# VH-VL binders against Cytochrome b561 and DOMON domain-containing protein At2g04850, part 4

Target 1, 131 residues: Cytochrome b561 and DOMON domain-containing protein At2g04850, of Arabidopsis thaliana (Mouse-ear cress) (q9sj74r43to173)
Amino acid sequence: QQASIAWTYHPHNATLDLCFFGTFISPSGWVGWGINPDSPAQMTGSRVLIAFPDPNSGQLILLPYVLDSSVKLQKGPLLSRPLDLVRLSSSSASLYGGKMATIRNGASVQIYASVKLSSNNTKIHHVWNRG

## First folded at step 24 (VH-VL; from x1 with heavy chain T102Q, light chain Y93D)

Design g3
Fold by ESMFold2, last read:
Formats: structure tokens, C-alpha cells, sequence
Structure g3 (fold): chain C 131 residues (1-131), chain A 124 residues (1-124), chain B 107 residues (1-107)
């Protein structure tokens, strides 16, 4: 399945609501979506949400990250770093197929986020990836 | 059963600070898309939006009054408090608190529930 | 600030008549517009949101339309209880702003 995004911007309070639709490519893989406030030309500085299976239970978990030049995404457990929480209002992730759905090749995932934006931003760049 | 009610002094002197409390029930101010705004109406005149506090504790003030307005919330008491400094007779108005709702995928925010309003008179 | 201009400022008409009130925004606000009714001595009541959506519990004789800068509010058949001031409000950008109102009377 292709990746897609739906979004609504609320100028009144600078809120961006979005849902990213993606698919896993393996049962131990990950799907990530994020925003780079500076430029789409580089991954460094992106604030990302990454969905992946809990290594012990296999449950879908969603964790926030800030990418830097040294961050590498690995199969399995991910190293986490503090997210700039001043910009993230809420987030969640779900699999198609309800609570009994499992992460596997082709499993569909939705990542929801609500983000407060800076009044100085003219354009919002977003990124996504999976592994 | 959503309700809002304004409380506070109904008479203040020029230069004093006005403090109004909005006590609400039937909804949570921690729910996405929900906020409380303060809106006033001078006798016989149009409504004027003053200030707002939302589900993230973000605050928005009318720029024409920005330095005079402070809005805070106390979620444990279901209260939103407006503080307005340096009151002047032209600030005489009925003050309302109103709940707004912003639909995630909809077009904007609208005031779906209003308090009864409280008339605040500013005079010596 | 986005200015909202209503027309007419007042009108007087008969029970059963069709009423039309217009609202113009000083810049495009898409469909980020609401209509309110305010009876004397009472708090405003939301009638229409998103330019054209009827609020729950509001009589079907009320309707709204428009987008961009020009909006209309209609009462299809005026009832005695509709005596009030009606006003629009934009929710596109801060500060949220209201029209000056249209006073509706029955003669």
C-alpha cells in the first residue's frame, strides 16, 4: 500500500492535525513520520514519531524522537531521545484490524498527531520512512 | 449537561484590576478541540472577543488589549479566570465565558455554549 | 484584524416572510463562519456553524450559505419567537471577530 497523509490546519490557534497512513514491511519493522521545521533537504533536526512492535509483547507502540546526524534506526528496539514537547499536543497510532491486529509485512498503520506550530513558519516540511 | 457561569465583582473603579471566574461543568478542558473564551458586549454594541485558553494551556489574547489580559485555568476546579488590568469606563460591558469547540477535520471553532453573562460597570 | 460587515443593520417584517441577512468578510475566511441569535437580555445562541451547518436543536427554518467573503443567513418563514439580533462571527484567525448585528423586528 502507498503512503499518504491527511491534514487540517487551524489558523486560529496554529494547530496542525494530521493522520499519516503507512504500512509495515516486516513483522519487526518500523514506520515513522515527522516534521522538519528547517528544510526537506535534510533529515537532521526532524521531530518524528515511530511506530514499531514492542520487542517482548509485539504490541504496537509509538515513541517520539528528534533525529540528529548520529541517530540510526535499527531493527528491533530503538534508542529514544527527548522530543520537543512544546510542539506536540497529542499522538497515537493504530493498526487496521482492531486490537487483535498484528504487525506484519503489509500491515496498515495510522499515526495521528496534533502539533502546535510557530507563528514564524511559512512552510512545513514533513518526512516519512520505514524499515 | 454543559453549563458555564461567570462570577466576580459587578462594580469596579477606574484603574482597578478586574478578575472574573468562569465555572463550568459537563466537559473537560483537557479534551482536544475544547477551549474557553472570554467575550464582552458593551451595552448596545457588538461582541468583542477578549481572550482564550485551550486544551494545551495555550493562551490567545485580542492584540488590542494584549498587555491588559491574563487568562488561566484550574482544571481541578473546572474554572477559567480572566484578569484585566487598568479598567476604564469604556470597559463597561456584559462579560461572557463561552466554550468553543474545534473539530479536528472541520472548519474552525464555534461558541456552542455560553454563560449567562455578568454586567461589569466601571465607574468612580 | 478581519472585519465582518453585516447588512442590513435592522429590518422589520411580517410573520411568515422570508428573511435574508448578509455578512461580508474583509478577506477570505473560507467557510469559517458562524451565525448567532441573541434575544434581549440573553446570551447568544449558536444557530449555524461552518457557514451552512445547522446546530443541533435549531429549527430547520434557519439556514446559511456562502464561502470566501460573502455569506448569507436565511429564515425561510419568520416566527414570532425569532425577534432578536443576529450576527456572524469568523473563526479563521485571531482575534475572532463578530459582525455588528442585524436587529430583526416583527410588525
Amino acid sequence: as target 1 above (131 residues)
Amino acid sequence: QITLKESGPTLVKPTQTLTLTCTFSGFSLSTYGVGVSWIRQPPGKALEWLAEIDWDDDKYNNPSLKSRLTVTKDTSKNQVVLTMTNMDPVDTATYYCARYIQYRWGSGSYFDYWGQGTLVTVSS
Amino acid sequence: DIQMTQSPSSLSTSVGDRVTITCRASQSISTYLAWYQQKPGKAPKLLIYGASNLQSGVASRFSGSGSGTDFTFTISSLQPEDVATYFCQQSYDTPLTFGQGTKLEIK
Scores: ipSAE 0.208, ipTM 0.706, lowest interface PAE 5.0, mean pLDDT 82
Fold by OpenDDE, last read:
Structure g3 (fold): chain C 131 residues (1-131), chain A 124 residues (1-124), chain B 107 residues (1-107)
Amino acid sequence: as target 1 above (131 residues)
Amino acid sequence: QITLKESGPTLVKPTQTLTLTCTFSGFSLSTYGVGVSWIRQPPGKALEWLAEIDWDDDKYNNPSLKSRLTVTKDTSKNQVVLTMTNMDPVDTATYYCARYIQYRWGSGSYFDYWGQGTLVTVSS
Amino acid sequence: DIQMTQSPSSLSTSVGDRVTITCRASQSISTYLAWYQQKPGKAPKLLIYGASNLQSGVASRFSGSGSGTDFTFTISSLQPEDVATYFCQQSYDTPLTFGQGTKLEIK
């Protein structure tokens, strides 16, 4: 249940740099963080980055997902795609312990994201989850 | 090795448009946190930031000159172009292009590499 | 716009002396401040970034400190090659702005 976030906003170019700190609960688990451009505290509608192990190598992968209403209704498979509505400038994920660290219950992960905001917008609704 | 170099006319008549090109090497404008800015300095005076193009191809202009400035890039040539319209003798200055670096975590932003600058004189 | 005011505008000191230049921002800029050295006919050279970080390859006698609105640039022991004009620059908000410069000479 431990999670935290650090951020820096650069007014010069309206860039928001974020680092989400989460923890895996299983070797095959996932940790996700994102922004909901419409409403607070809802995964549905969010544009998220999900970290999970590569099925072949076990290495940490970070992919973008758009969680629209179809996801909740299971109308189709969840497929990674570029984020819309959220201007993701950069993203990455890393495990504590470096690149040789393994995903397991209790493994700590950092998700980095840089987002370009509108010049006069300093409010975002972020969400996170894990499984 | 990182380099930047300004090129363009060194003499411009009043009301004419100035076009300067910054040719750079050793880095990419596709790299997060990297941009190219134009900065000018009138003889014996302070530096003035003009415009920037960043890694997302976003453009930022000095509000005081915004209507006169256009910055573009040509990725294939590693060039950034500054266009400034309606030049006036007061625009006489050394014009620099410089690499802009932005760190993620508030460690500041700065111009770590500069071109040698090109003196542009506006005169009839 | 954020105004950057340097002090002094000029100074003359002796070799080996400690030199201190200050820069004040019209509003808080956190640590988004850089210091540059400019010699005649040359482009500015970055010395300090993020208020207190020494740029790679720059002599250790140069240093910077401060946050918010008040910043200080220091040369611990002035050398002949340090004769130049020094500028502070904020990168907190657009437009990016520079101080008016401090011309440093040796007696």
Scores: ipSAE 0.833, ipTM 0.925, lowest interface PAE 0.6, mean pLDDT 95
Fold by ESMFold2, look of step 25:
Structure g3 (fold): chain C 131 residues (1-131), chain A 124 residues (1-124), chain B 107 residues (1-107)
Amino acid sequence: as target 1 above (131 residues)
Amino acid sequence: QITLKESGPTLVKPTQTLTLTCTFSGFSLSTYGVGVSWIRQPPGKALEWLAEIDWDDDKYNNPSLKSRLTVTKDTSKNQVVLTMTNMDPVDTATYYCARYIQYRWGSGSYFDYWGQGTLVTVSS
Amino acid sequence: DIQMTQSPSSLSTSVGDRVTITCRASQSISTYLAWYQQKPGKAPKLLIYGASNLQSGVASRFSGSGSGTDFTFTISSLQPEDVATYFCQQSYDTPLTFGQGTKLEIK
């Protein structure tokens, strides 16, 4: 329901630092945040980071995706192409409450991302969702 | 403890190529927001930023010198190397390597640790 | 290139005096400004980052302020060990650029 974002842009190396704050709505749920370089209202085609529990261990996993209607969450390497306009430099996710925290309804998650932007695009739209 | 140290020749002749090595310890160039820059200072004059290599292996050169400068890194040796071609007496300066660290959340990025510098004299 | 203009180029003042040095950027750089101290034969030392934040281990008599194009560096009460050249530096865009420096001396 309620989500927030903090960000800083560094023009000298076109780096955008972000922290997205969201919450899970179930112990097997997910929280996603991403960037759509072309459409502020559209989730399809977005480049997203999705936080979800490892089905075997329950450990928080963060993986990158390019969304379309066929995307399924799974533990495995994502072999997506980097965006021409946006390159993921680093990412991480953590639960509020440190190493003892568990994913459950209402659990807070922070998704950190740093991206390098194209010199031809200075406008960035972000999206988020959960399930 | 974070340290940086410049090494290389202190005397070169005009037209020669200068190669300087920055050897560092106490930090990693694979850490987000960290880079190494080369900065020079002619005697009694202002500092001039030359070149930078960052945690993504992205390189940034001063446009006024870009055709003369090459910066590379060797992560296994904790070294950054500057090559500067076609040296001229006006290039006589103290050359520093410095750790560049990016301060996020509205603070920007700055040079928080510097090597001692090495004076390079260009003279016949 | 973003030009950084420092004023004054030099000053001579007494121990205990307040010292003020200014930098003006040729375009807005938000708060992406640092101040450095450099003593003869030594590398620069970072004092202030982000226009107003004191670097760890730096004496509290040093301070900075400003945003946009106009920035001020202050030593609240000059000490003998503060004799040095002081530089501002913008971190907004490449090439990163420095002011020409202000030589500070004791009368």
Scores: ipSAE 0.217, ipTM 0.710, lowest interface PAE 4.6, mean pLDDT 82
Fold by ESMFold2, fold request of step 29:
Structure g3 (fold): chain C 131 residues (1-131), chain A 124 residues (1-124), chain B 107 residues (1-107)
Amino acid sequence: as target 1 above (131 residues)
Amino acid sequence: QITLKESGPTLVKPTQTLTLTCTFSGFSLSTYGVGVSWIRQPPGKALEWLAEIDWDDDKYNNPSLKSRLTVTKDTSKNQVVLTMTNMDPVDTATYYCARYIQYRWGSGSYFDYWGQGTLVTVSS
Amino acid sequence: DIQMTQSPSSLSTSVGDRVTITCRASQSISTYLAWYQQKPGKAPKLLIYGASNLQSGVASRFSGSGSGTDFTFTISSLQPEDVATYFCQQSYDTPLTFGQGTKLEIK
């Protein structure tokens, strides 16, 4: 359950650059990080980035989602409708150890994101989970 | 390789609208952290930032001139256009377009490439 | 708006001398500061970014330091080609603002 976040905010254009550091707990697991622009620490309505192995290739993939109020949160990949990318400027994920790294129990993952904020939404509520 | 060039009228009468075009090459305005700003310099005076358009098509204007300024981009022509209304002799200046780079993990954004500038004189 | 105040407004000094120019922000701007050189009739040239980082292709005699509100630009040994006006610029918040400039001349 060791997780951390590093960030840099650019007031000039309200851009938040961040890196979330997390770990997988299985070779078929997932790690998710996200924000809820409307409410503190609530999963419903959160914009999340989920890192997990491609079922076919095993390569790390990162996909954006907006969690739906009808979606049940479980110990597995979060299922929701795709993220509206208007406010997510860029994202990527990588494993510690470069190209030789594989997803496994204890594998470290870094999720990078850039997000545009309005000037009146300077407080960010973030969430994360894994399965 | 990276170039920017300002074009437009060099003489404008008071109350007219100025339209300047920045034509650039060697970079994409869709690349994260990249933007183009318009900056002017009255003869012998400090630089003044006017307007900016970034990689997300977000636009920012100097508040002191906000109602007078419009900035747009045309990605098919690699152009950024500044429109400034109600010109006055005090607006006489050299107008530059400049590329900025915002460093993701560094300290802010800075103008690393500038056009040569175009002198715009506002006079009867 | 963040006001940038430079000192001195002009200076005249000899080749080989150390030159120091200061810039003060009206509020903290962290290290979000750049220094530019502008020769007559030319566009500015970026020298220093992030308060202290030398831009690629810029001579090592140029340096910068500071954080918060007080910043210093230094030429360790003035050369004849350094005759220009020097500006600081904050990139912390809009509107982006520039100092009034320091005109540097050779005695």
Scores: ipSAE 0.215, ipTM 0.713, lowest interface PAE 4.7, mean pLDDT 83
Fold by OpenDDE, last read:
Structure g3 (fold): chain C 131 residues (1-131), chain A 124 residues (1-124), chain B 107 residues (1-107)
Amino acid sequence: as target 1 above (131 residues)
Amino acid sequence: QITLKESGPTLVKPTQTLTLTCTFSGFSLSTYGVGVSWIRQPPGKALEWLAEIDWDDDKYNNPSLKSRLTVTKDTSKNQVVLTMTNMDPVDTATYYCARYIQYRWGSGSYFDYWGQGTLVTVSS
Amino acid sequence: DIQMTQSPSSLSTSVGDRVTITCRASQSISTYLAWYQQKPGKAPKLLIYGASNLQSGVASRFSGSGSGTDFTFTISSLQPEDVATYFCQQSYDTPLTFGQGTKLEIK
């Protein structure tokens, strides 16, 4: 899987601006990026932004999800909700080619996020996946 | 058009608390990358950054004055309020509020719009 | 705190001359450096942001350069209306800090 991330950290207000670059593998697929506040490289426990096509319009949607243990244990449906533990200041997603682009296998997506970190936090455990 | 204007007392007695209000127009403190800062300048001296409140309602104070400073905002009124306790004659200065801009990708941060400033004199 | 040291503290030159002011940061601030012009009784006016970006509406004779710790502000051809005090300011880390200023006069 090919993916990359670019970021800028602003020490004066502990703001992390980042852009995740991913690729869809199908027209009905999804691409997700997020932060695990507790452990490295684990989806479970992560607070993620998932990009996927709107079933009605086909337009790119970006929604937040908390991937707690209930998701892994399939105790209920995965529902979008505001992130906790991770202070998401702003977020957006776009396809290469802009609004004229369509989601397909190989379609490139950029997920933008701004996160407020604690002043003494210098490590971020980020995760990503796609399907 | 973007404007900022400081208001409050221009004369404060020693040990009293200074309360200044910044009323702004033409922008929103809900916009990512936008904040309002307080900056003061003693007569004939350099500028000193005091405090900032940003789009997430996060507050940042100058550590040297942190215990004396409080900054709050009223988004509905487009106002930012600075409170500074235990004023001393050494705190006599022109106090400015200014819009702070932060760019995402390292293009710098700066104060692009300033109030006219208000001279606050601390004297018995 | 990050200390910003300007050089010179004051200078007097002639109309049409090239003016150069230097600002040094006590540690690297990347390009988080702005330059302001302040005239007597007025608020500072932003001239340069991000070390080298000219603020909209500012005359093209003003410019800035540098990164890391050493920065330069330049007026290519000094005009009478440029008489003022100039300040650099870092926004890399809290507290935000300003240089002590450079008072620019005309001979």
Scores: ipSAE 0.837, ipTM 0.926, lowest interface PAE 0.6, mean pLDDT 95

Design g3
Fold by ESMFold2, fold request of step 29:
Structure g3 (fold): chain C 131 residues (1-131), chain A 124 residues (1-124), chain B 107 residues (1-107)
Amino acid sequence: as target 1 above (131 residues)
Amino acid sequence: QITLKESGPTLVKPTQTLTLTCTFSGFSLSTYGVGVSWIRQPPGKALEWLAEIDWDDDKYNNPSLKSRLTVTKDTSKNQVVLTMTNMDPVDTATYYCARYIQYRWGSGSYFDYWGQGTLVTVSS
Amino acid sequence: DIQMTQSPSSLSTSVGDRVTITCRASQSISTYLAWYQQKPGKAPKLLIYGASNLQSGVASRFSGSGSGTDFTFTISSLQPEDVATYFCQQSYDTPLTFGQGTKLEIK
């Protein structure tokens, strides 16, 4: 129904594995999840993974972004500020219903991420949104 | 078919630097959740974990030996190299390299494949 | 460092007997524990991972249980080929640490 998250932490190598569960609200929509090491109150400055349909094929795409209020959203590698509390190790996304599923209002998506934390005792904030 | 094999000198003198190479086959060190550790076993004693390098090229050393250990990898050669400085007779042991695997949702990391080991004797 | 205390240190029993070996961690390690078998002159072999999961290709007479600080390894019916040293290993935090081992022999 609503968004949810599952996670496992591996203290051995400070790896956080997680899966975010969200839903699309339109066939041309998007679902985003990310981490904001600086401010829990804002999407701006977040390191996010955004799932959306390829405009040509309609196939699910997952791409990393850094959200900034002063900069147009652009495709690119996830970058962190100099504090570098969280580093993306791997990511993927899938639709509920396998490869035959299509993006539509109510379609469920899973966004998987593995992140390396620079400190075992660092608190992190996560954010999500859709459109 | 996963294999690991240790190579390097079997006799070193005190204060010398030991360099051991682990050559592996049948897996990639760029695969999520995969890594290689160096583990030693002195004759008749418990295993001691030394150092580790993982799929992100992150390195972890046993704190009791941290200043003596360097671990590196060369994915083009399927090799992991351990360097251990200032060898002492108490460092005489069989040295193993072992693959670990960490499942994303699993309960930790475990050494599922081991090399046969190489005995390194430190003697003047 | 997380210390792994294993008992007994050695054990001599008969073929067909049930063997029980325990391992205690100095702090909680959840289920991040493995059991290995090592025969003389050989590398260790993984038997049990995640405290209770049987590794592929390992005989069903081997089992493990426990969580937190107390763990148990069991051979339900000892076979001649089970003569070896057995040890536990925590994979919760670095340095990864091993128990001292339990040497198992047949009378």
Scores: ipSAE 0.240, ipTM 0.722, lowest interface PAE 4.7, mean pLDDT 83
Fold by OpenDDE, fold request of step 29:
Structure g3 (fold): chain C 131 residues (1-131), chain A 124 residues (1-124), chain B 107 residues (1-107)
Amino acid sequence: as target 1 above (131 residues)
Amino acid sequence: QITLKESGPTLVKPTQTLTLTCTFSGFSLSTYGVGVSWIRQPPGKALEWLAEIDWDDDKYNNPSLKSRLTVTKDTSKNQVVLTMTNMDPVDTATYYCARYIQYRWGSGSYFDYWGQGTLVTVSS
Amino acid sequence: DIQMTQSPSSLSTSVGDRVTITCRASQSISTYLAWYQQKPGKAPKLLIYGASNLQSGVASRFSGSGSGTDFTFTISSLQPEDVATYFCQQSYDTPLTFGQGTKLEIK
């Protein structure tokens, strides 16, 4: 159950469609995928989509987070907010097994994202993590 | 039901600006993968893509005509407007607006619904 | 710009015949190719998208194949109502471009 990613780039309008395949390690866990506009393989500075269970319904939810230096320095609580620097056109998440699937250790999740790139940029630094 | 319809002048003088409006229904231009394009066809000739506005309000113009083209949308009216400056007799053509569909996973993109087209004649 | 070249430019065949039209791209466009049918005085009608996918509601006698630079449009058994001009169109890169068209007639 290794993580993987699939993508399609549309040169016409510089749209990058992505599907990240991850796995939860606990019922209360999280799986995150995102893009770091500055450096590779680093969560700090990344614009991330995090999938986790809704505390009320247990259903899978996906929220955006900006992991800037303030997060690392614990200057305040991590709050979901719209992504900046990364032009996120659309996003969604789904569990293998559909709506009836439950988040547990080994549960597979797909995170979908569409990003608009500049016409001259075909390189991105994507990151992922789980807990 | 999905429909598109072009409206605007059918006669334009040289050097004047053409303004065409595409009124559509049955779909939303806020839906990912959906756009509206303008395409023209001179009498007896091939089709030429002019411009597109997509779900993110991004505009794309044919580079050969970029300086002359502007595309905008009015979401509240379900309208897309094309302006083309400095019209010339060579710009005489049937102008179409069409819905552009883009799929995520390599199934290509295409124009699945078209307006009936409007013939625009450029003449003094 | 990506140039789309169709072959032949015109074709005259008989009812029931197999019709083959070719479209060649000046560079690889993956499967970002669509085929349209246009009858006189009408807007183009989408027949095939993604090189080989039949648009909903289109007759099964129409088909498309190919990837990269070479594509083929086929009518398995030509019908009288198929008299039209056919266009290929690439959506891989800007500007979107069309082939010059293939005028199909019946003998």
Scores: ipSAE 0.846, ipTM 0.929, lowest interface PAE 0.6, mean pLDDT 95
Fold by ESMFold2, last read:
Structure g3 (fold): chain C 131 residues (1-131), chain A 124 residues (1-124), chain B 107 residues (1-107)
Amino acid sequence: as target 1 above (131 residues)
Amino acid sequence: QITLKESGPTLVKPTQTLTLTCTFSGFSLSTYGVGVSWIRQPPGKALEWLAEIDWDDDKYNNPSLKSRLTVTKDTSKNQVVLTMTNMDPVDTATYYCARYIQYRWGSGSYFDYWGQGTLVTVSS
Amino acid sequence: DIQMTQSPSSLSTSVGDRVTITCRASQSISTYLAWYQQKPGKAPKLLIYGASNLQSGVASRFSGSGSGTDFTFTISSLQPEDVATYFCQQSYDTPLTFGQGTKLEIK
């Protein structure tokens, strides 16, 4: 399972810019990245961004969630609480290969996020998964 | 076309509160990496950064003036407002509002567009 | 606060000459440094950002270099319209701070 993350921190206004690089394992799969401010070992309580194909159009979409034990893994939007780390400033996702790229086994995806951090809360545990 | 313009009183008496409005066009304060700062320049002296409000409504102010400064924005009017209390003759300066931009993969923050400035004189 | 010290405070030189202005930060600011031009009675104009990147629409005779604490601004061939005050600004940490400026004149 190959994944990587790149980031830049801006001390002036405590902004963390990041890009998570992951891959899909099926044409109807998903790739998720997130952080858990409370527990580094578990997805429950995590603030996540999930990239997946729109069931109707096949377009890549990215949606934010807070996961709890009532959320079940499935294709399509997950039901959870709104994402809230300190503040999510922006997010987007893209596939390698531009406009003609499609979600399939091995397709590469980039998930971009910008987050405002508190100076006393700069320690962050990140998580990711795919299905 | 990106523009910023300062408006407000040009003469203020000592102890009064100064309110300056920055009216801008050609950009949105909701865009990542974009903000507006207030910067002043006393006659013949260096620029001094005063306060800033960014795309997330976060506010930052110069600690040396912290109790005197309030900055707010009104996105419906494309305005940023600076309030500075207890004005003193040493506060006589040209006051600028300026847009800053912070690139995501960044070279830092810098002021790429400035208003023309407004001279505020503090005297009896 | 991060102090920015410029050198020289003023200089007078001839059209066509190479101009060099330096800026020193009181602590490392990586490349979080900009250079501005200000003509009398006018607002500052951004020339260089990120220590070395030329702002769009700025003449190629202007350049910048440096990282950490020591930065250099250069005009490769001085033109009459370059008469102004030039100053640096750090964007690493608040309060954002400016150099005191360098007044540039034509002989």
Scores: ipSAE 0.223, ipTM 0.708, lowest interface PAE 4.5, mean pLDDT 82
Fold by OpenDDE, look of step 24:
Structure g3 (fold): chain C 131 residues (1-131), chain A 124 residues (1-124), chain B 107 residues (1-107)
Amino acid sequence: as target 1 above (131 residues)
Amino acid sequence: QITLKESGPTLVKPTQTLTLTCTFSGFSLSTYGVGVSWIRQPPGKALEWLAEIDWDDDKYNNPSLKSRLTVTKDTSKNQVVLTMTNMDPVDTATYYCARYIQYRWGSGSYFDYWGQGTLVTVSS
Amino acid sequence: DIQMTQSPSSLSTSVGDRVTITCRASQSISTYLAWYQQKPGKAPKLLIYGASNLQSGVASRFSGSGSGTDFTFTISSLQPEDVATYFCQQSYDTPLTFGQGTKLEIK
């Protein structure tokens, strides 16, 4: 099934509440959603939230990542760090089926995120991917 | 239990600066969707929203009074402070602090808990 | 600014009567509309949020409806303790604004 997104924008304080709906394609896979502050439809430069299973518990984890050009040069794993350029107020992820659900091919995930926008920002370049 | 209480001077001279403190309990300004607003009401008149500080420490002022208003918070004390400069008799009103709640999906921000209000009179 | 216009500004009715107050926004505010009750010398009390949601602990005789620009507040059966001024408030955009109020009295 295709990914989808729902959102609510609150003009009074420029808060954008988002819910991204995605699907895993493997038990060890990942689903990512984020915002590219510079350009549309590009993962590079994006500030993303990536959902994936904890290697030890199998539980769903959601962590923030900054995908800059330096990521392409690294041989090691991508390291999570607080987002910059994108003000993340809150985030969470959950699997359809609740806490007993397991990550597998076809597992549905929802990623919630709330971001603060500049008062004059009316366009957001969002990106998503999975693996 | 959630409570808010305004404190500060009840009499201010024209051109002076008003400083009001809102002391609250039962909730945290670090909680997403939670904030504190200042609202005033002149005697027998309608309510006027003045300023807001939210969970991200973002501050919003009424544009008509923006240059005169400053809102800050002290998380350690559960206090929000409003300063309003260059007070005028027209600013005489009951000043309220109130908690606002913002829901994610279309419910907006509304004030579910209010302080009792403090009457501030501006007079020479 | 978004102007909120209430109607009527005042009304007097009898106990048990149905009361209807309207609020009109100068532009669409979706459902970002709340209704408050204010009694003399007291702070406003939230009755309805999100246009039609009854606040916890509020009597079921109070209700709200509407979306966009036109909203309605209703008391199905007026009680003596309902004597107060009622305000609508939009939270769609800054500055947050209130209606001018509707003073409700009993004959």
Scores: ipSAE 0.797, ipTM 0.912, lowest interface PAE 0.7, mean pLDDT 94

